# VH-VL binders against o74758: the designs that were tried, part 2

Target 1, 213 residues: o74758
Amino acid sequence: MTHNTMLQRFNGLLEPTHLYIVSVVAYSACNRPDKISGIAKEAMEHVGPSIYPKLREALVKSSPLVGFPRTINSLREMTTNIPPPFPDEFARAADADIDTGKRGKIYFEKTYGKVTQRVLRSMQSSSLDLANIALDYAYGKVLSFNEVVSPLETSLMIIAALVPQDVNPQLRGHLKGALNHGATKEQVMSARNIALEISKECGIQFKGDIETL

## First folded at step 1 (VH-VL)

Design e10 (framework fv_ersodetug)
Fold by ESMFold2-Fast, scan of step 1:
Structure e10 (fold): chain C 213 residues (1-213), chain A 123 residues (1-123), chain B 112 residues (1-112)
Amino acid sequence: as target 1 above (213 residues)
Amino acid sequence: EVQLVETGGGVVQPGRSLRLSCAASGFTFSSYGMHWVRQAPGKGLEWYAVISYDGSNKYYADSVKGRFTISRDNSKNTLYLQMNSLRAEDTAVYYCARDTYYYDSEGYAFDIWGQGTTVTVSS
Amino acid sequence: DVVMTQSPLSLSVTLGQPASISCRSSQSLVHSDGNTYLNWFQQRPGQSPRRLLYKVSNRDSGVPDRFSGSGSGTDFTLKISRVEADDVGVYYCMQGTHWPLTFGQGTKLEIK
């Protein structure tokens, strides 16, 4: 007997590029870097080698949520076992003349819409430094950069990063935020459900029900 | 298969300039940071410059800051060192060396070295 | 700058006997990521340097298992369990934890 591919396992839930982005980030967030090279290999077989830089970028963009250690391990597994088909590039060199802090604030406002000030003040009341780091680094330098993966793909990646971490308040915000960045309700729920199934496979124990739209 | 070949060394007068090149083959050059290391006659190894895999970050030893410029052309798989205002103290064999892969935690490993090119600053 | 101090500066050994080279750093080489970026290099007469070990104890491809590295923090040792004629050369430790990158002054290994 053969095992299902990711495409067979999650048939019809997301188009292949989105499925592979969600899958590598979900496994990374579960601290299962050993799963990533097989998924990247399948992705290149089914989508083509152009998917490789997008998977790399999705993992990079997950780093403020997943953390540097898990992200580094996931990228290392991918690049060591599946050599890059193209030389890597510092895509964010394009930001040299960009006010990334301002870009991040605009991206944050688009994500949270009418509740933006409530979310911002909540973070600031807990730590002014953390709020500033989140806006300048996570949103400014990382998440608002859209040259390699789109805002839609970024939103699906964020959902995949948050589901395994059992952080319902943040997940709630980003399920709704994905809609603000152009995702359909079906795409949002599919990304959430794929990440949840991967989390269960990886043995993640949840304290209660996982947030939904 | 994996190799680095330095060229551009020679005998020059103090105050003049030289441009060294390091041609890379057998690996994905644009995925690796690159270093220049020198060795004065009968002396030990001295690191003096590094460039990131994409050319966006550069660091220099204090002794060469403002005089030497490291650069790379990833489309040609070539590393460069522009050496200005040369001094007798710059006389050395100049090696290019590969850093470890950019996401590896080996950090500044110098795992592959070139054969070296000799620079002699005579007065 | 981190100063790397090797001892001895020169070592003469009989073929088949062990050799040990010490390397001491002026400050800890443990990086904030938990790794220790201490490398060992060999330079044979008239040749380019060759990396023997990285992250204290990991051997490069093609490096014989008679070469081993140990140590932590500021104190490191390169050991050759059975010296061979081809081991003649200068050995350097190098730290990659702190900027600027610094080498030890070298240890010359000769056969008696």
Scores: ipSAE 0.000, ipTM 0.410, lowest interface PAE 20.8, mean pLDDT 88

Design e11 (framework fv_ersodetug)
Fold by ESMFold2-Fast, scan of step 1:
Structure e11 (fold): chain C 213 residues (1-213), chain A 120 residues (1-120), chain B 112 residues (1-112)
Amino acid sequence: as target 1 above (213 residues)
Amino acid sequence: EVQLVETGGGVVQPGRSLRLSCAASGFTFSSYGMHWVRQAPGKGLEWYAVIWYDGSNKYYADSVKGRFTISRDNSKNTLYLQMNSLRAEDTAVYYCAKGYRSSWYYFDYWGQGTTVTVSS
Amino acid sequence: DVVMTQSPLSLSVTLGQPASISCRSSQSLVYSDGNTYLNWFQQRPGQSPRRLLYKVSNRDSGVPDRFSGSGSGTDFTLKISRVEADDVGVYYCMQGTHWPYTFGQGTKLEIK
């Protein structure tokens, strides 16, 4: 009763590190930065201080999906109320001599598999510039960088970012995409259901049923 | 070459205090976390404390919380361990060990150790 | 706390023969990122510990090829393909996956 932790609330749905990644990103996507520091504190108590850079990176990686304003507010809340246990690193400095556009294209192709060309052509038909920005910046510079948060963890983060936004066409693609990056059906459905429960708590109104695998 | 040199060990009576120092060279000390690990006579290794690069965050094993305090002085490239309320079971060789910027659990370099003997 | 159990506690090997040391953890050491944070250390008589391997099988700089690590989940092995005189000492496994960090009790390697 007195202690209602995220681990107690979502017991057994995901292992702790995955649960905390999904939770901070879902609340950020709901524009509830006030929830972030409490979750980060719990995560550090249960997993250890090494989880802090992973939560920060998950929020950073969510920015093309959630948007910079909500991401900035969530990161500010976390770092102001929970001093980081280790210095922040410009981890993407490792990309100085990397063709990130090519890396992003490879990551995108792995995510969508057989429907890659259909998804790409659909984006291009609406805007060539947006398609280029998505591939070169969102996928290239942000989502395909996997040295801090793995492709599997990135996939669960993407699901957490999309559920609160009520964007079923994109969610459908990324539920399947998570499987292509090694997630089990159980992990995918757990991430979706955790994000859905958080969304409902935050008062998000959905137009219809949320996509499922 | 990375070097860690420990000093401050000795014989001390139960209930007293002792302060250990670890002088670092060969790397940018102020950019890395640091650890203290001990080894009781004829026994294995046991981790006790870590300190963040700027000294703002510290973590301890439950067995020493409230008795031991880790600190550092980056201007002197020196790590410290203040040991209060010493007990016979604190008798051990104390090692300082280097952390790593991107991997906080790295123990890539160790000091030579300094011996603390708590006896009456 | 995660308990690390090594076997055997002592091992006597003739020069040039292989040696194997087992390490078992009370919990899986697979971290959420898919990496396994299992390290091996060597402590020669009268010396400080030296890291041999990290992430199960990655060899530290200057460590000879005769040292190799394997395993997954909760069961790990350190193997020395051809034991040399300089290999005498105590070997420790250590986990960095779970807080707090814990070491095995050590395995003493002696030459016959």
Scores: ipSAE 0.000, ipTM 0.448, lowest interface PAE 14.9, mean pLDDT 87

Design e2 (framework fv_ersodetug)
Fold by ESMFold2-Fast, scan of step 1:
Structure e2 (fold): chain C 213 residues (1-213), chain A 120 residues (1-120), chain B 112 residues (1-112)
Amino acid sequence: as target 1 above (213 residues)
Amino acid sequence: EVQLVETGGGVVQPGRSLRLSCAASGFTFSSYGMHWVRQAPGKGLEWYAVISYDGSNKYYADSVKGRFTISRDNSKNTLYLQMNSLRAEDTAVYYCAREWYYDSSGFDYWGQGTTVTVSS
Amino acid sequence: DVVMTQSPLSLSVTLGQPASISCRSSQSLVYSDGNTYLNWFQQRPGQSPRRLLYKVSNRDSGVPDRFSGSGSGTDFTLKISRVEADDVGVYYCMQGTHWPYTFGQGTKLEIK
């Protein structure tokens, strides 16, 4: 049997860095941590060792969407089987003098654009605490931190995290949100389709059609 | 439909300059590495220069380092080769070719070629 | 630079008969990812090159299955099971494992 690379499998759909970010996050969201180290190894061979901290950061940024248990297992798989090429750093120490709550609100507004207040009100009507946690922690401390993984890369990562979870209302917002963060329609659809193919490989069964642009 | 169209070739005197262009259509140009390959009359194929998908990395054959410059304008879907200090041995058909940056497996599409003749 | 050596440099075949072209590299073409980046190209008279095979044995879209590739490490073969009139041209092997990319000198295929 010949082993197919992620580059061979998804040839031309995304630039290698984006492909590998989407791939590791999609497998993590599928609860397939066993796939992560092979992909990280391929990524380092094709892009270079500088991709390693980006993959680690993408997994960290996925945690509010994927959940801590799956994220911890994916990071453990990657770091245990592929020793980090550079010392790990507490990158978010850079936030010491930053109002991350304000940064998160700005990021959230950019993501949802004109429907921002509708989305916020919907969350608040269900739980004020969850809405505040989402804005202050998920968006503020995690998703809006752009020192390692860009807003564009973050938006593609979010798509990869949401597709396997079969959550069309949130996926719809983030497909459009990715455009607001500089992604092209082609990049958005490629990230969605890559994550969908990975989801099918992992045995994820969807209740209906997956959201599109 | 993927198309690559080279222009800019012609007959030039030794020591002069010439700029080749390769117009790309039918694919997302900014996602692909691009190469220049030449073929001297009656000879085989020779790789000359490459530029990465975003223009940040460039490599050249030793015979043209310092004389030829590869560049691209992704907003215009166009690849360029600036050829300075031309010599008789640079006489060839020049092809642009795309390489899927992701697979590094060689040139899946080529242009029709443009002829450069360096003569006195 | 990696030297790519083809043999024969020319061959004449009868229509419908098989043809075989060899390509040898001065260094192993196995990359650290386990893939072998050897490609085969066809150039018909007056035309630009067309890729036939990539990674030793994978056919490009539209390439007939009468074209096949085999080999490993440093020794590779392109086979045409049944030569047709439109197969006339020059065939080149090319390695993509090592920079700079290098081509074989070409093999000219003619019909008897």
Scores: ipSAE 0.000, ipTM 0.408, lowest interface PAE 20.6, mean pLDDT 87

Design e3 (framework fv_ersodetug)
Fold by ESMFold2-Fast, scan of step 1:
Structure e3 (fold): chain C 213 residues (1-213), chain A 121 residues (1-121), chain B 112 residues (1-112)
Amino acid sequence: as target 1 above (213 residues)
Amino acid sequence: EVQLVETGGGVVQPGRSLRLSCAASGFTFSSYAMHWVRQAPGKGLEWYAVISYDGSNKYYADSVKGRFTISRDNSKNTLYLQMNSLRAEDTAVYYCARDEGYSSGWYFDYWGQGTTVTVSS
Amino acid sequence: DVVMTQSPLSLSVTLGQPASISCRSSQSLVHSDGNTYLNWFQQRPGQSPRRLLYKVSNRDSGVPDRFSGSGSGTDFTLKISRVEADDVGVYYCMQGTHWPLTFGQGTKLEIK
């Protein structure tokens, strides 16, 4: 049993805002919604109330990776126990006149860089529909929306979502992709290591070693 | 000491634009939500806009939505209010105010000196 | 919008006598977090507003004990136990529970 705050537990590994984003998403990916409200409360005490909508948005952005059931349960835990200091809003209403499919494709290309076509062909060879859904929904509607959570914060969130799922091929791509979105190697490895420690706490069993940079 | 100093007010014609600034000192500006509140001559206080500590969330009173834009530059410790399509009823003293922000509700703790905006022909 | 109604709108008090200002909201100011975000501000002539009390009864730093706040739900009171010359000004209640944030009309306090 840990009595330490998240800041004490992971002292110096990430800036507080990034630490709290990584932490809530990692616990959500582990199906531990019961951890979310305590972390959100600590985040508000140490960073201030505007971290709340960032944590909500990070959980929303994790949904294509973590899945709707775990995301819904994590958001419910947070909002039921910690009243939001700002009114909730449909932030993606800003997308009304945006070609989100095109935005998603650009974001995907930036993430994978020189290996973009290899990753695309790999997905398309298994399912053309899945490849299109990933680009239009996951990248287009969700991950490429940057008004609340930045591309750097989004990349750290993705790492936190993937580590508990034991999906090394995708994790490898997104560790490198985070660098393409402005993260330092230290930030990437810290996000990975924080998510790994949370995964171990939550009893996640891994088939082998977790991917690293 | 906490200080908030508004500048940019003046006399402007209806339909014109004006940009107000609020320079913050004596605290970590990037950790606090900021508000704009106005007071028409001889009238009470009216809240118009708030911006979160990092600029990611903004909320406006309906009467100014679409005409006024709140923004901030944390590297310069400065809050802004861009006022477009000014009307005679926008004549007021404009105050910036800090919110201490560690609760679910709002309770402005420090106020600036105010800057006067007069919209007349 | 939550309507904040103050009474009286003006008050004349002899030095050293008590003063009382009422503030009523059109709906409960109890937040879902259990706190009541009813705050009182003072504006002296020609000066900016300053906060006197927050969350009904908590005095701001430097505010003398003669100022006190009470109330719950929709009915709130600001009391000055003994009015001093420096208390001349306009007093506003303000709710921070509901969007948009709203102020009362103000109560002008003058010395007889």
Scores: ipSAE 0.000, ipTM 0.449, lowest interface PAE 19.2, mean pLDDT 89

Design e5 (framework fv_ersodetug)
Fold by ESMFold2-Fast, scan of step 1:
Structure e5 (fold): chain C 213 residues (1-213), chain A 122 residues (1-122), chain B 112 residues (1-112)
Amino acid sequence: as target 1 above (213 residues)
Amino acid sequence: EVQLVETGGGVVQPGRSLRLSCAASGFTFSSYGMHWVRQAPGKGLEWYAVISYDGSNKYYADSVKGRFTISRDNSKNTLYLQMNSLRAEDTAVYYCARDLDYYGSGSYFDYWGQGTTVTVSS
Amino acid sequence: DVVMTQSPLSLSVTLGQPASISCRSSQSLVYSDGDTYLNWFQQRPGQSPRRLLYEVSNRDSGVPDRFSGSGSGTDFTLKISRVEADDVGVYYCMQGTEWPYTFGQGTKLEIK
């Protein structure tokens, strides 16, 4: 836990809900599950109990990028140490009759715009299976589901998930993609800078400069 | 503001070595491939080396293979060209230029440095 | 190597008149992604090259609309609809489809 609240530390950079989403995902990506419960507690005190499902969903949505082990540990830390204010719901049950693969492709195309085919072919040239898994699972089932966390909030979450991993090619695409999902340049740069400060706190070493808009 | 600034040129005798540097600013250097292009006095542009965003892939023109080495230091936002066994034919203005990003999107020599002059003479 | 051939090697035009420069490649420039990586550059006397067009016909930011590119496969054209004094310089086509990247030999544009 820091001596200052997350709000004091990152004063004015993002609205509180967005700050807490970015913060929990950045710490999760840094493999610091021990930080999650304190942030969730602060978030509920400042925003109200409705933030809790959004933090849980943001961590779930980060799983294709961060990986299941870190995501499981972060969610477990949050839910065992901070009692959920509401019963958990299988929100994606709403997808039972939805073509999530088609939804994912539409989301992917909106994210990458004119470079969509280059990004897709770059992935396909290495592995057709990975490209299909990314579209059907990551984008289809997970990232394009917007009932709990909005597309804008999802974009900020993705930035927070990628910054600690030192993956500038993917980060570049999602910084630009966030604008396509309604984020402002200021929101995008704030999410990137918050995640970078958290990464440095967590001892992440970067090979070079981190991507910017 | 994207800027590329080449340094390290000068006058050298045949058979000697020079190292050129290209300092990048105003963009995330580690996301872009980088090129070296030269131009002999009164001649056209000649591409001679490229390096991928992470330094893992390098390609050279046949005329400089084995003599020139392209490298980069992403922590310093700097591109390098080590030039060994210099010949009179290597006399040129040397430009660095930005290429496509990792995804292969539309960068393609979109920014160039101002050049540094290498003169190989006795 | 892909050989890039420009014609003419030099041309003189009267201010306000159109100019046309051709570029031919020894192989198709269509890349595996379906895009054609043909670029056009301008080099004014004493200056660094500046990219005018990428992927055949797309103008770079700040490039006037009097510059246009066309072509497909192996045959490409740069057109200047109304030549201005600032257009003096050498124009190069370049292919980014195959390693090594190759430039045309250049076309010198002068004002009569």
Scores: ipSAE 0.000, ipTM 0.442, lowest interface PAE 12.6, mean pLDDT 88

Design e6 (framework fv_ersodetug)
Fold by ESMFold2-Fast, scan of step 1:
Structure e6 (fold): chain C 213 residues (1-213), chain A 121 residues (1-121), chain B 112 residues (1-112)
Amino acid sequence: as target 1 above (213 residues)
Amino acid sequence: EVQLVETGGGVVQPGRSLRLSCAASGFTFSSYGMHWVRQAPGKGLEWYAVISYDGSNKYYADSVKGRFTISRDNSKNTLYLQMNSLRAEDTAVYYCAREPYDFWSGYPDYWGQGTTVTVSS
Amino acid sequence: DVVMTQSPLSLSVTLGQPASISCRSSQSLVHSDGNTYLNWFQQRPGQSPRRLLYKVSNRDSGVPDRFSGSGSGTDFTLKISRVEADDVGVYYCMQGTHWPLTFGQGTKLEIK
């Protein structure tokens, strides 16, 4: 059933669902929305139509890291070329009575562990407003919501979003953070290496070495 | 594991220029800010310059502002200090030191062995 | 600039006895994030500085537990519970809360 050679070279590095999540986010971060529909179609053929909402959610969750324009373009390519197999739902309506700011802080602390206060200080030194927006919006409303994709899947998605952007300080934190959310070292390094290979294909040039576990 | 090796020191006349290098190994250089710290003969430690992980932000002590330029080349894992208009009071051992994650953390954690700069006529 | 003042400037200790070094800052070192960025460094004769402690009391990897730090606000102490021969050197406190970074003038530790 699986004969698409674009992702076949990564076969066995991650479970299929994780591979497809990492791949769509990495291409989106590289500004290659044209790759998204082919990957999504292969994913549905391989693991079933239920993966479509997970890929959509992974792209949505990448938006604070990748940016709205690239995320919108990637999602538009999916919807335009592949009719959604299920109606889209406003999943975050479930948050109506949830303190998402508190949920985001708990998620952030779990991600960074012992270095939480150092990371927070670094963000606050750049901008107090940006630090609060990152905690309340990125972590609170977006990344800590786990009804559609798990914290482990979210961690792998974050790695895929950061590798193409050449942002080693943030990547370092999230490689370790993925372990804190239940990923194995093998899963973390596979997500990093898949995103790096995709970045190379997309012509991304790096300033130096890419962070590793 | 972490190593920082300074080179480029020597004896130089007042008014001349000198460039120091700091070669980093054993860690992902591009993830860390870097400092230059000086120690005059028989004196204490004095901070002079810092550069962010990507080279986009720099800070200097007032005493060297306009004369010293900090820079880095992440592809070579190397930090630089360009020293212009050297004065006798710039005579010191110059150390490079690593800043965890970026220059905002405010505490250098690993230091090089130092390189001696002597400014004399 | 924040002024860091150490006392004593020199200290002679018998092997196995404790040593204490004080450090005072001209203004509070508590950052807006709630952390206190006070570090302690050791410089052995002819060697480069080595960080011993960060954020007042946290030991760096490989630093023996006989080194401890305490204090808050503007008053800090480095304590060595049992001095060993290789502790000879100069000890510096440093603040990272305010830019520019500033060091104390140093305390020389010698064995009697």
Scores: ipSAE 0.000, ipTM 0.419, lowest interface PAE 16.4, mean pLDDT 87

Design e7 (framework fv_ersodetug)
Fold by ESMFold2-Fast, scan of step 1:
Structure e7 (fold): chain C 213 residues (1-213), chain A 119 residues (1-119), chain B 112 residues (1-112)
Amino acid sequence: as target 1 above (213 residues)
Amino acid sequence: EVQLVETGGGVVQPGRSLRLSCAASGFTFSSYGMHWVRQAPGKGLEWYAVIWYDGSNKYYADSVKGRFTISRDNSKNTLYLQMNSLRAEDTAVYYCARDSYEWGYFDLWGQGTTVTVSS
Amino acid sequence: DVVMTQSPLSLSVTLGQPASISCRSSQSLVYSDGDTYLNWFQQRPGQSPRRLLYEVSNRDSGVPDRFSGSGSGTDFTLKISRVEADDVGVYYCMQGTEWPYTFGQGTKLEIK
């Protein structure tokens, strides 16, 4: 296992915690839940047991992008094969008196900056309900919650979730958005390249070139 | 059918305030972001303010930031511009314009209302 | 801010002849989604502006096919294949790629 580990494979591209977050989300997005428990075990051996709830949270946060079925299967493989080192907690109970819709809009605006209104209108032109669900649920309830996984870590997770799906317009926006949430250009490109390599391993075939900064 | 009508322009002295209105009809006003664009006499077009479809977010050009306030009332299909501390340089025809979610922005313009800041 | 520069600033054409207006941007107008947010507007004397073209080459409903747009990156052109009397007015290019949105200075088209 220490031979051909994720750390050895992607040597120096991201610090270990970020590498493991990107890795589990990328495999989940590729519908390879069978890879999750091995990576989580390696992560705990190299970073410590405190990484476990971060990996769980990163998978949860990926669900609006990856989909519930793939996310459920990935979480199931992780939790059944690697006993959680800490009791699971309903972390989002902290949101009971928070205006999460407003928080989501602020997060969305920070992500897209000057073109926020145009991105919103593009979603509205497809469906008013989808735009409202994206802002109130995906951004408000899920992605803007930062108590377990930081905005920077969330941005790297989003890149890992989008690369395997071959969705260049969304990927381009979130590569730039990651910079707005504190990621360096090196971190953004490393997350993208790690997810691309995992996608190729998993047999994902791309229609063309993958977006870059 | 689909139209924007501005009202509220006039002659006003420097340092005073004026409020413009833009009445929308023939489309679902609450689904569109809205802009204010001005044109000084004999000059070109200059963008200066935008408001989101639900009123939650607003952006301004630096020249009017802190002096002008954009707002809307979706129940009345009306866009507003509150102009405070008016200067001679604010003399212009003020247009409201729709930010189209289908094909970009400024796809529908009002007829304009003239604001003259003069002593 | 993105600076939009039009040339010529004034243009005089004979009825039925073609007209061409150039627009250059200080930065590439290709947005991160791959689209180019360059629009063209017409303002007839005493009237409100009217959008002619969006995203470089797409005509708005009711705009005659004698109006066409082309270009990429930082260099764009509006062409009128056969100028008619009601084409008199000022033409503006405008970028929506970066905030604040900016317009060119305008090109005044007159009939000889």
Scores: ipSAE 0.000, ipTM 0.499, lowest interface PAE 10.9, mean pLDDT 88

Design e8 (framework fv_ersodetug)
Fold by ESMFold2-Fast, scan of step 1:
Structure e8 (fold): chain C 213 residues (1-213), chain A 121 residues (1-121), chain B 112 residues (1-112)
Amino acid sequence: as target 1 above (213 residues)
Amino acid sequence: EVQLVETGGGVVQPGRSLRLSCAASGFTFSSYGMHWVRQAPGKGLEWYAVISYDGSNKYYADSVKGRFTISRDNSKNTLYLQMNSLRAEDTAVYYCATDYYDILTGYFDYWGQGTTVTVSS
Amino acid sequence: DVVMTQSPLSLSVTLGQPASISCRSSQSLVYSDGNTYLNWFQQRPGQSPRRLLYKVSNRDSGVPDRFSGSGSGTDFTLKISRVEADDVGVYYCMQGTHWPYTFGQGTKLEIK
């Protein structure tokens, strides 16, 4: 964006790297892939080319929450309009000898803390398969992989993915979960408020007030 | 290779307190959940407490809830059990055990040698 | 709490003969991930418990192949195909699916 950058719009709310991660994921969750390439270009100009694989990874990590179709379209928009500065890497090849199911369960427990068993039992009561898929795929293979995007960055990304979807029960858990992964209250509220402002821009209708910390 | 060594047991009067330690080596302690299990003389095994890998979550058997406190220090690879208001029925060998799946499921892959607690007057 | 019931409570076998120990749970031990967190432990006289089997049928490192586990849901069996002198001790089944975690009462294995 020539006349209004994301840094100017949300100045001081998050460090630039975190702002760009939150922004691309929020627009992707709003099904606005057309916004992704401009943000990626700005990110590279202000942070440097090393931001590109982090934005790609944040979008990949959002896929269990946002869905594959929106994630594919966002990644396609980014890579087509902004050529990658480095060859793409299969970063998760590092998981070849890792028990990702164990890693995911540990990550899930850290995220939900004292309410871990309540959340798990609730999911199990609704569907054993969904609970298994959430732990082994979403948390195990995707969200708990921290080689490219840190647990703190992952937490901010999750907030950005959930806000546009108007899912307050899940958002509540992940606002608190971000604190458990080292985010400050200010970082959590900033990610939530940035995603909310983007959601409003994109025409998302909310049933009521959005969850807060 | 993997070792768990319990210490801190002894003879103690009813109503007193005792702190058990479990020193871990040979594995990445900070990645494992940890349990305390006891065995009364001539009786079977009974689970009492578990703590998550980072210490943020703790669960207890009803008989010790409010009296026993589980804790850990990952920088020292050590697990603790603070036992308050001890009763004669707390007399047992106390074992620490690891859990590869943290607190979500009871896996109990490695066990210590045990330390004896005798509560008598 | 989930009640774990073992049978028999005492078993006397001749060296080289097979032995079987049964374990029944008061409710299903299938966890949300589709796995069954049923463990078998051996405790030799004066020693700490040693895990023999996990997730019903998987043997721990160093456990002889004469030990095998089977079962599903609520009914489980530990089988020793050929009992050896070193097998003397108490055997416990244990469930790790439901809180609080619970053990069977133990089965004492003795040699005739």
Scores: ipSAE 0.000, ipTM 0.452, lowest interface PAE 15.4, mean pLDDT 89

